# VH-VL binders against p40593: the designs that were tried, part 14

Target 1, 148 residues: p40593
Amino acid sequence: MIHPLIQRLTTTLGYPLLDADGLDRQVRTQPFSVLFFAGDPQRFPEALDVAVILPELVKAFPQLAPALIAGADEARLQGRYGFSVWPSLVFLAGERYLGCLSRVLDWGEYLERIPAILAGENEDLPRIPVLSPESGTPSCSPMETSES
Key: E = the ipSAE of ESMFold2; O = the ipSAE of OpenDDE; V2 = 0.75 times the mean of E and O plus 0.25 times the DockQ between their complexes.

## First folded at step 5 (VH-VL)

Design e7 (framework fv_concizumab; at its last look DockQ between E and O 0.30; V2 from the best seeds 0.00; counts 0 for: pae E 10.2 > 2)
Fold by OpenDDE, look of step 6:
Structure e7 (fold): chain C 148 residues (1-148), chain A 125 residues (1-125), chain B 112 residues (1-112)
Amino acid sequence: as target 1 above (148 residues)
Amino acid sequence: EVQLVESGGGLVKPGGSLRLSCAASGFTFSSYYMSWVRQTPEKRLEWVAEISGSGGSIYFPDSVQGRFTISRDNAKNSLYLQMNSLRAEDTAVYYCAKDIYTYEVSGKTYYFDYWGQGTTVTVSS
Amino acid sequence: DIVMTQTPLSLSVTPGQPASISCKSSQSLLHSDGKTYLNWYLQKPGQSPQLLIYEVSNRFSGVPDRFSGSGSGTDFTLKISRVEAEDVGVYYCMQSIQWPYTFGGGTKVEIK
């Protein structure tokens, strides 16, 4: 069961809940996104603090479109962005990865670090190769009928 | 043949609640996004909710956000719309609509290809 | 929200004559994927809406060749080359480039 403080982001504040398909749509339609990877709040209690802080961050940075990652898709999507610490806020410019902020930070740290992330000034960003979907055009290689 | 059959419409007072259901057949239900679209008495069409095939992605317009919940039971090929805190402006025919293919390799298509016959919701004092 | 404006509000057509319906969007419906997310629906009297055209110009399955869609960016047109009695109803354009999805106000087509 989703913790009430996390569920409030979707039910009360109207943040989209995103699976992998929803994420692809989000990044195509929103100039900037902040994705909340909450994890299990029993395992990661700081997720509840971030769930309270996130709406205030969105007010401070209104260019950010917030979204909650669906729990069933968190592990799969974590692999896409390469963070290892829970909870995490992942920042995107369209499809482009800008950075992440993991665990709960002090309010002042968010205000300092988010502008730098949005400006693309974070040197330590692993260049996640945008796996261009290989248009695997099945080359129907014509079977050369060897006329023997 | 694709079939969508809505049910659960009725008369309700302002502030009341109602649950709509849609029974789907003729396609792989879990592979498609599903939406609710309503038509007002003035014949305006309004998108109300969307849900992904897995149910992991959910979208609402601001007009119904926080009041409506969309869900699905893929084992029952059923879509639901829970409507709470109903208002007079929620009076409409509610249609279940088949939406885009989930995980389509060739790219996502964003249209409703099939609609149900609708169920009428009237919110009146 | 994207505002969809249809013109005219109503059209009375003699059978066998052409009809044209305009749809304008408040912003471009061209996506970065190269697709334009404009669709057309017909609601016949006493029926639910049905898909006619998707992505500006693609006829949906079973839609007669007399229906055609065109346009780009913010300006779109649905044409009926020869209106038949079965074409009576309300036509709606819809954008699906972003949430919320929005519809035009509709154009009522009647036979003279």
Scores: ipSAE 0.037, ipTM 0.685, lowest interface PAE 4.1, mean pLDDT 88
Fold by ESMFold2-Fast, scan of step 5:
Structure e7 (fold): chain C 148 residues (1-148), chain A 125 residues (1-125), chain B 112 residues (1-112)
Amino acid sequence: as target 1 above (148 residues)
Amino acid sequence: EVQLVESGGGLVKPGGSLRLSCAASGFTFSSYYMSWVRQTPEKRLEWVAEISGSGGSIYFPDSVQGRFTISRDNAKNSLYLQMNSLRAEDTAVYYCAKDIYTYEVSGKTYYFDYWGQGTTVTVSS
Amino acid sequence: DIVMTQTPLSLSVTPGQPASISCKSSQSLLHSDGKTYLNWYLQKPGQSPQLLIYEVSNRFSGVPDRFSGSGSGTDFTLKISRVEAEDVGVYYCMQSIQWPYTFGGGTKVEIK
């Protein structure tokens, strides 16, 4: 069953809900996408905060096509983007991975980081893991950032 | 032979609701994306909803977002469109359409290869 | 949304004569995968739309060879080399490169 705050994104706001197959079509049909990996909100309650914030982010960045990832495919698709913390927002330009933002951030941090991610110039966020079986799985969570 | 049979259309007042059904046969229903496409009285075709084979992906255009819900029951080979808060501009013949796309093949392509006979929805006071 | 524009609005053809229908998109339908996502449908009077041509130039099963599609980028053409009585109906182009999928306004083909 899907939590009401998360379900509202698909039923009231009409955001696509994507399995792995649907994600292929999303990245082929949209110039920019923001993918919401919510996880289980009972385990990751910040997913509910991100669900509330995501529509406001889309209003601020209307070039982003939002979509939710279906629970059954979250683990498979998580490996593609290399995040380890739930919830996460993954940003794409077509099929190209631009970066991610894990957990809930302050509104000012979203406004600062999303433009840099979309420009493809953000050095602070982890990228897709290097092709090596010895490499760890990087997280897209920020280390520590002072608010100014 | 592929067959798609729609039902559930009718006359309804503005603000009302209708649930459309599409019974599919002649192909592996659960493997294919399915869509609803409507045709207005002026004969304009408008895509209104799409759902993946598993039901895990759903899409709507802005014109019906928040008002329409698409779902499927693969055990019954059935596709559904729940239409709420109906408006005069929703008056149309609603067609169930099969997408050629399936996750089982490489070289992906997207278009509607078969359409049902349609069911008429009239929203009028 | 991608806007699809068809010309002419209607066409009257003497049986056995050729017919040509134009479809223009507001942006390119060429995908980075090398495919162009432009399709043609025919709706005969009293019937549902049926697929004629997919991805610009490929005839669907059972479609006679008098039908041909061509074009690239934003400009596409459907040709019927010799129109027969059963070809009467409304022809629609459709782009499927991005959501929402959009259709042209239709071209009605009638016999003189």
Scores: ipSAE 0.117, ipTM 0.693, lowest interface PAE 4.6, mean pLDDT 85
Fold by ESMFold2, look of step 6:
Structure e7 (fold): chain C 148 residues (1-148), chain A 125 residues (1-125), chain B 112 residues (1-112)
Amino acid sequence: as target 1 above (148 residues)
Amino acid sequence: EVQLVESGGGLVKPGGSLRLSCAASGFTFSSYYMSWVRQTPEKRLEWVAEISGSGGSIYFPDSVQGRFTISRDNAKNSLYLQMNSLRAEDTAVYYCAKDIYTYEVSGKTYYFDYWGQGTTVTVSS
Amino acid sequence: DIVMTQTPLSLSVTPGQPASISCKSSQSLLHSDGKTYLNWYLQKPGQSPQLLIYEVSNRFSGVPDRFSGSGSGTDFTLKISRVEAEDVGVYYCMQSIQWPYTFGGGTKVEIK
């Protein structure tokens, strides 16, 4: 069953739970979004820490529209943003990918990195993978968008 | 030929619950986002819930967050609104509304092209 | 929340005469996709709201040519070139650029 801390985001706090259809609507209706890819908390227990932190991040950065990505569509959407470490927060400006933050970070690191991501000054910084296989950390660089 | 028919309204005490239903016909129900919109006794319109065609994306405004849930049964062409912990300010006519939005046919535009006739919810002692 | 302000609150108009309704938003309704997400609805007496105009100026199917919408950014207008008896009701503007979607307070149009 869904862990209560994750379920609280949608049930109590009213964050959208998005599939692919919902993602398209979110990105067209919100100037900035933060998408939470929680994964399976049994496999990725740091997801529970991020679930507790995310509402506080939204309070600190009120321009961000939060959303949770539906577990059934996580794999389909994962490749779009180029991450392989769960949990991840993906940041968008409209449809445009701005960057991502994987694992749980210290509060100070969120306050340092999120403004840079939102300003488009994101640099790809390595993170030690928590749950990745032997491969290196994936790039969380901004996604390039087509002219369409 | 699009038709939306709401039911389930009535009189309920504060703290009570109601489930509203909307029967849809005349379009491919599962392809379209659906919403509930309410009209207060002062005639103000308030959007209160949205659900994607598959049911996988759901959103609410702060005013009903944590108290209302929205669902759909695509096999029965039916939309539902479960309202819990009702308050006097929830008194309104509740409309089922079809969104134009779908991935397949309408592009990425968001407005309600068809509304039902509404069902009245009264919350009072 | 984007606040939508309509003026006037009501109009009493002689049949065949024009009517004009203003809607102002607290934020720009122009999206980066180039579209402006401002819509107009009409609620006739005893009926539910019906879509009249979408994306500022596009008439919905079956809406007569006497209805027109205009505006940009934060300032929008609905005009009826010749008001007829079937045009009576309450007109609402609505923004759909962001959640929560919000409506104006309504403008009641009556025939004198």
Scores: ipSAE 0.006, ipTM 0.617, lowest interface PAE 10.2, mean pLDDT 83
ESMFold2 (binder alone), look of step 6: mean pLDDT 91; pTM 0.940

Design e8 (framework fv_concizumab)
Fold by ESMFold2-Fast, scan of step 5:
Structure e8 (fold): chain C 148 residues (1-148), chain A 125 residues (1-125), chain B 112 residues (1-112)
Amino acid sequence: as target 1 above (148 residues)
Amino acid sequence: EVQLVESGGGLVKPGGSLRLSCAASGFTFSSYAMSWVRQTPEKRLEWVATISGSGGSIYFPDSVQGRFTISRDNAKNSLYLQMNSLRAEDTAVYYCAKDIYTWEVSGRTYYFDYWGQGTTVTVSS
Amino acid sequence: DIVMTQTPLSLSVTPGQPASISCKSSQSLLHSDGKTYLNWYLQKPGQSPQLLIYEVSNRFSGVPDRFSGSGSGTDFTLKISRVEAEDVGVYYCMQSIQWPYTFGGGTKVEIK
């Protein structure tokens, strides 16, 4: 069954629940999207924290169109975006991948990182690529940083 | 011949619940997105819900947020709308509508090519 | 939400005369894919809405050629070259470029 805190996003807040076809429509119609890959909250309990934070992020960044990814398609679409850690938020400008934020972050970190992602100050990737194991994948893990 | 037949409408008090059904025939039901669109007594058309062919993607407007649920049974060629916590402003004729959108065709298009006859929902004390 | 505005609210036409209906959107309906997501529906008295024109100018199957759609961006027009008795009803424009789908308020066409 689906956890109430996650189910609330679709039933009470009206966020779309997207399979691969719905994602195709979302990236085509929305200027910016934030996609929530929750995973199984029994295995990844931080998904419940992200579920609570996501509506507040949408209030802070109203240009973002939020959506959940259907469980059956999560693993396949994970390959498309190349993240390895659950839960993850994936940020798109139309079809273009902008970046991702894995696990739950503190509020200040979201306020710092999301504007940089939306401005393309991270890597500005072309339209969502077809990712293969041989091409290398983008990481939602912290980037390499110098000590200072 | 594409046919959509709605049922389940009726008179209900505020706060009540109602479940609408739509029986589809004449096309490959599981391939197409399906929608509910309502028409108010003032004759305004309002989109209510959309569900993808597989049932994996679901969309609602803010006006029915948290109160309505859309579902489908592809084995029975049936579409459903569960309406809870009904309000006077939900009074309308509810139409089942077939979206042209399908994952099987390139060059996506979005519009309602066929509509059912409608079923009337009246929310009144 | 995209707001759709139709004018006029109603139109009384002598049989055989032309009719013109305007639809304006609060933002452009042209997508980056090159398509414009503006559709027209007709609801005849006592009947369900039916598709008339999709994507600005394409007539749905069975729709007579006296119906034509035109426009771009935010301004769209539906024209009936010569109104027949069976054309009586309420005409609605609809945008499907983004969620939620929204409709115009309708234009009632009747015969004098």
Scores: ipSAE 0.000, ipTM 0.572, lowest interface PAE 13.2, mean pLDDT 84

Design e9 (framework fv_concizumab)
Fold by ESMFold2-Fast, scan of step 5:
Structure e9 (fold): chain C 148 residues (1-148), chain A 123 residues (1-123), chain B 112 residues (1-112)
Amino acid sequence: as target 1 above (148 residues)
Amino acid sequence: EVQLVESGGGLVKPGGSLRLSCAASGFTFSSYAMSWVRQTPEKRLEWVATISGSGGSIYFPDSVQGRFTISRDNAKNSLYLQMNSLRAEDTAVYYCAKDIYTYSGKTYYFDYWGQGTTVTVSS
Amino acid sequence: DIVMTQTPLSLSVTPGQPASISCKSSQSLLHSDGKTYLNWYLQKPGQSPQLLIYEVSNRFSGVPDRFSGSGSGTDFTLKISRVEAEDVGVYYCMQSIQWPYTFGGGTKVEIK
């Protein structure tokens, strides 16, 4: 069963739900995307907080095309963007990785960090890695890790 | 060979709901994306929804966002469109279409269309 | 959204004569992968739309070779070298380079 707060994003708000094929189409067609990697809300309860705040973020940043990643493909696609903490929001300009925001943040932090990400102020970030640990640390990878 | 048969259309009042079905045969249903495309009384064609073969990817245009839900049952070779909060502008013939949608092949078009089912939203 | 514009709105043709239909897009349909995502459909009276041409110039299975598609960028043409009675109907172009997929307004082909 998919949690109602997460399912609402697809069924009520009409956000796309993407597998790997759909993600490719999304990044080829949308100028900017925010991808929601929710994980299992029993293991990662902050996913429910992010599910509530995501529509408000889209209202604040209407240039973002939101999408959810299908649960079956989340682990495989996680490797593409290199985040290690669930839930995560991944920001793209077309196919280009801009950054990510893991866990739930304070509203003020979203308002401060998203414009910087969209402005491409992380120009030193490598393009999306294919299992490449040499690239250094992306801005969305926290220095401290948490386990659920 | 390929057959797509829609059903579930009818007359409904504004604010009402309808569920359309499409029965598919003649191809490996789960291997193909499926779409709904509608044709207005003025004969304009509008894409309404797409669902991938596995059901893992779903797309809608802004005009039906939040009101329509697309789903499929691969065991029954069936595609569905749940339409809620219907408006006069949703009046159209709704076609089920077999959707060539593959990234590896880089091909995107509708190769076969169903016969259509008519939805009329009127007071 | 990409806007698709077809001309003419209608065309009356004597059997055996050629016909030409234009489709223009508000932005280029050429992708960086080298493909151009423009497709043509025919809707005969009382019937569902059927695929005629995909990706500018490829005839779908069973489509007679009197039908041909051409064009690039934003300007596309569908030609029927020798119109037959069975070719009457409304022709639609469609772009599939990006969501939402959009269609032209249609061109009605009639026999004189």
Scores: ipSAE 0.000, ipTM 0.584, lowest interface PAE 12.1, mean pLDDT 84

Design g1 (framework fv_diridavumab)
Fold by ESMFold2-Fast, scan of step 5:
Structure g1 (fold): chain C 148 residues (1-148), chain A 123 residues (1-123), chain B 111 residues (1-111)
Amino acid sequence: as target 1 above (148 residues)
Amino acid sequence: EVQLVESGAEVKKPGSSVKVSCKASGGTFSSYAISWVRQAPGQGPEWMGGIIPIFGTAKYAPKFQGRVTITADDFAGTVYMELSSLRSEDTAMYYCARGSKYWFSTYYYMDVWGKGTTVTVSS
Amino acid sequence: QSVLTQPPSVSAAPGQKVTISCSGSSSNIGNDYVSWYQQLPGTAPKLLIYDNNKRPSGIPDRFSGSKSGTSATLGITGLQTGDEANYYCGTWDSSLSAGYVFGGGTKLTVL
């Protein structure tokens, strides 16, 4: 962990920092997980906003077991989960992928979108999303339509 | 535009505590971090800490950790700063200030300031 | 003692150009955006520059900011007597021992 606000999640709040073995244990033992892909906060400063918000999301959704991904594995797992924008939160039900939310959102938007993602537990979703070669640079959040 | 209205001047004895309030007028604190900044006579401003009222999450500068408590009411209409174990060097103007974002880091700056509350500590 | 270093004073004549420096470290200016605040006697600080070089609405373009490495600079052109004030830089410090930090301040005198 590079930045103190991100490091606080593991050192003060006790969130696990997961490598490959840790991730396997997390998805096998936790009913629901939220995985935080922070990236480099110098390149992606919104990662600091998500670091502040994440503990509050866990309070609002106590069924979520939060975890961070070790920097060496972030790029590899980005490919497996199929997001292109940093930071991202990936939501899992055990080993099942439920969805993700990229960048920082307004608090009300988190409160609306997370229940919908978690409701996906009744759907048959891939264990790990496969990155589609036909898709562009996908984002887990709806993007604002740019006007020319 | 939002204005921050602070409580009135306080005169306190050493060893006592003081609690200053900051109320939003013309809006609420719902999406903003609120900081407390003090300024002793002839000195520059000093950040004491702040709170994100909608979350109840507070952060304190290490110099004031253990002596300062920052709280917010249930609907984020008023923020409080309580400073305990007062000393003469705590004599200062105490400002509340609204952060540009609801977090205390990258892109953070204070865009709306209260007029300040004078706290005098003397025996 | 401030963690951000500013010259204690600066002076220039009306119509002149002045610059005020602010020096920090990798844990503050090197890691985060810098803001500048103007404080007239008896008043609260007023935001003058944010995100290194952006001006709030109502701040004239005579005021500018820049950042390079671990230092930031406030520039004031077309100096006016009403610009006499204390100027403070500020930024977030990401070290374990700090939060938001201000510079020691620079008193600008228009002679």
Scores: ipSAE 0.000, ipTM 0.539, lowest interface PAE 12.1, mean pLDDT 82

Design g10 (framework fv_diridavumab)
Fold by ESMFold2-Fast, scan of step 5:
Structure g10 (fold): chain C 148 residues (1-148), chain A 121 residues (1-121), chain B 111 residues (1-111)
Amino acid sequence: as target 1 above (148 residues)
Amino acid sequence: EVQLVESGAEVKKPGSSVKVSCKASGGTFSKYAISWVRQAPGQGPEWMGGIIPIFGTAKYAPKFQGRVTITADDFAGTVYMELSSLRSEDTAMYYCARGLYSRTFYYMDVWGKGTTVTVSS
Amino acid sequence: QSVLTQPPSVSAAPGQKVTISCSGSSSNIGDNYVSWYQQLPGTAPKLLIYDNNKRPSGIPDRFSGSKSGTSATLGITGLQTGDEANYYCGTWDSSLSAYYVFGGGTKLTVL
């Protein structure tokens, strides 16, 4: 039912699989969290790439507490955090949304962007995203070069 | 009350390197990031870079990329800034400054007293 | 490339009001929070204002900040002799080589 590479994160590595109550506990007890929204890997095959890289990211950033979101709650919490691209990694400081990284990135880009997100450089921070997944520009997109 | 304690004054020759330390006293670096800011005599402050000590990765201002290295020894509660290929223009007061992770690059709330670095032959 | 422009000096008498401007671009002030720092002679900078208009604990309400478009303003009312200092704005520049940038500074002379 669940792809083995994603299931390994909870069964072999012991990452929590969070429902709403579990998420509330996570954000109140952990200084920093990375939440993995995998989606359906048949629809979003990059979820498998992110599942492989996530343990390596946790090794590189050991104070990040990783967690997966239960499938039944993924769509609802997607609306809360305002991303529209799957898969996504959502970064929190306690309860505070810091930003996200959508799709799979190369290793060097994760090492560059995660510190910036944790330092609060994300333009989304001044707002609580209340966007439907079907509406607006996703906050979890790589920055594009500005047109002059 | 947390204080940031910087290492002592340095006098260096052109072409050498200098390594300045910043230690938290009365607190920890576990929920903070540390920036390095310098100020040449009679000039305004200039951001050099910063680090989140618990993650060990640093961000540098473009002017200093390739000459500056910022590292953290989280075990000792100390952050270091090393500046290489020194020139007379590097003569300045060097500050470490603290911010919360969620606001580190928007403001700095606690500052060290500064380390004077003089580059002369 | 970021440039934050402040007037190099302002002067006023005790009890007066002064404003100090900080002008930038869309990639710095336009897109990001602005902070203000006070630097007394021989001391490290001290945070006066963060997140455009918020005061840290211990900063009196006669200090205020505001931001409109690509410009920010520091206001000081009821000016006191102890306010004589250099004042710097600061913000993140979100251009391709993102980094923190300070304004050139404004020397406030009292009396």
Scores: ipSAE 0.006, ipTM 0.511, lowest interface PAE 12.8, mean pLDDT 81

Design g11 (framework fv_diridavumab)
Fold by ESMFold2-Fast, scan of step 5:
Structure g11 (fold): chain C 148 residues (1-148), chain A 123 residues (1-123), chain B 111 residues (1-111)
Amino acid sequence: as target 1 above (148 residues)
Amino acid sequence: EVQLVESGAEVKKPGSSVKVSCKASGGTFSSYAISWVRQAPGQGPEWMGGIIPIFGTAKYAPKFQGRVTITADDFAGTVYMELSSLRSEDTAMYYCARGRSYWLSEYYYMDVWGKGTTVTVSS
Amino acid sequence: QSVLTQPPSVSAAPGQKVTISCSGSSSNIGNDYVSWYQQLPGTAPKLLIYDNNKRPSGIPDRFSGSKSGTSATLGITGLQTGDEANYYCGTWDSSLSAGYVFGGGTKLTVL
């Protein structure tokens, strides 16, 4: 079921809702994109917070072309971009993967981290990451060690 | 420009309930959060709660939780605030105001205000 | 009591500059954006400043806002008689009282 706060992004604000073919068009035509992977908001309620803040991020960074990913393709494209946490914002320069921001962050943290992502400071990230079981899958969260 | 049109003044007796309406003129509430703010004579404004009509849930200030109910119609054209178990200290001007919400449970600045509805509670 | 503290009054002459302070804590001003509202007698509050220092369309640049730590300030330059009003700061409070909170208000008198 599409939540009203998420549906507003496509119906009121006109953000495209992309399947795989739509994504190929987006990366071909837009210099920069921010892709919103909401997941199921009943399971991941922070997706609603990200849905509210995304239009404000686009106003702050007007070079970003926002888009939502169709629910049926979210899991499949998660494999392509390698994030493991819902919701996530994925940042692209054309078809190049620049980075991601998972869960909801403070406004100040978005203002600090997005410019660094757009500048390509994480140039070691693969252009099209591929998920692999338990081996080298990129994460949108900082690595945290398990200490006793 | 959008304007907020509030319902007319009310005179109520203690123990009753009052329901104030707020209508969007020149637009709808589908893209905004709506807050209810009251102001007693000679006092500053006090936030009571708000609603994001497209979400269909409301958030209430702890002081008013249990006595206040905020709702929106199915078309997001009108928002209502109902206050129950009225007391003399509920005598105030009641404003609806349109604003932003950056997080689902947090409300921010209010940029468009209704003209206010006077509610007088007297025996 | 108000959780955001403002001076109850301030006064200055036309053409002068005035500053109104708003003091809070780490759970409100220290953690969130501050807004400022002007209320003329008999009218609804009017938004002057949002997100600490931004002006809505139609608000002249003689109104400015700033925030440092757990305090915020509203600056008004080139005072005019029409500025005589009550001024309120506001922000989100994330403590146990979770809600939007207003300051106690400052009455600006223009002599």
Scores: ipSAE 0.000, ipTM 0.491, lowest interface PAE 16.7, mean pLDDT 80

Design g12 (framework fv_diridavumab)
Fold by ESMFold2-Fast, scan of step 5:
Structure g12 (fold): chain C 148 residues (1-148), chain A 120 residues (1-120), chain B 111 residues (1-111)
Amino acid sequence: as target 1 above (148 residues)
Amino acid sequence: EVQLVESGAEVKKPGSSVKVSCKASGGTFSSYAISWVRQAPGQGPEWMGGIIPIFGTAKYAPKFQGRVTITADDFAGTVYMELSSLRSEDTAMYYCARGYWRSEYYMDVWGKGTTVTVSS
Amino acid sequence: QSVLTQPPSVSAAPGQKVTISCSGSSSNIGDNYVSWYQQLPGTAPKLLIYDNNKRPSGIPDRFSGSKSGTSATLGITGLQTGDEANYYCGTWDSSLSAGYVFGGGTKLTVL
């Protein structure tokens, strides 16, 4: 069932496919991670575009350790990281959530937004009303304006 | 619809280099890879390499690695292929072709080809 | 020598059908989508089939593709004299990490 362009990330490029234990190890060992949440590419065809662009993003930002999330854990971790749209890239500094980028963006947008995310600025992240700062769930910046 | 316009025919001496251009007309390179494919007289096509212009990243076939350089000026909508250390067996028609990166570079739009002749 | 193996020639009469095979390995056809190209004398190759079995706009349904394991097949029904051409399969080779590969080609003659 795995699309060849997504499968290539693990088979040819050696990106880890993480379950819960693997994710815990990844965040303990890597200073920065980018986690790819592809979803079902038949439902979300932009996942294939992100699969192609992700290796190029890693070349541009070599401090990022890329990984894919096992399908069984994707929905659970969507709740943890608070993104609403598939596909999404989630950025971490060790265990700390830095931000996410949903759908496919223009190359220039990736070059502008990723440094801001890695610096902890989180510009362009959607704002939602929250009753306390602890309860707030940051959402990824979607490509579609319909989320505003 | 997009057209790929290649530069004119070249006649070169052995040991020299050649640089062929490919310009997109009526479209952009944003969702595409551009491949260079050559075909010697009486032979089948041979993939030399390709580039995704918006990323500037190129991949080369092992046979041509070290002799071929593919570059892009995405702002101008032009891709270049430079082949160095020319030999008589480099005499061929050189095509640029547009591919979809999502489908592993299948080539849907082809230039008309540039004839390169290497003679001693 | 080509990485993908095709028969060098096939022939049939007008109105008949032919199949052209393309054989590879797990790292190319086995893992990747297959395309088919038609080349008429003096012209650039033309895409006939992509993603194993899909036709671009303008390609008649007489042309069909299929893939099974490490082999692919191009089918042509209702042969016409204008179908005389060289036919090439093509795919990505994952073992090379950078290699699109073409088959050796099959010359179709309509007798």
Scores: ipSAE 0.005, ipTM 0.499, lowest interface PAE 14.6, mean pLDDT 80

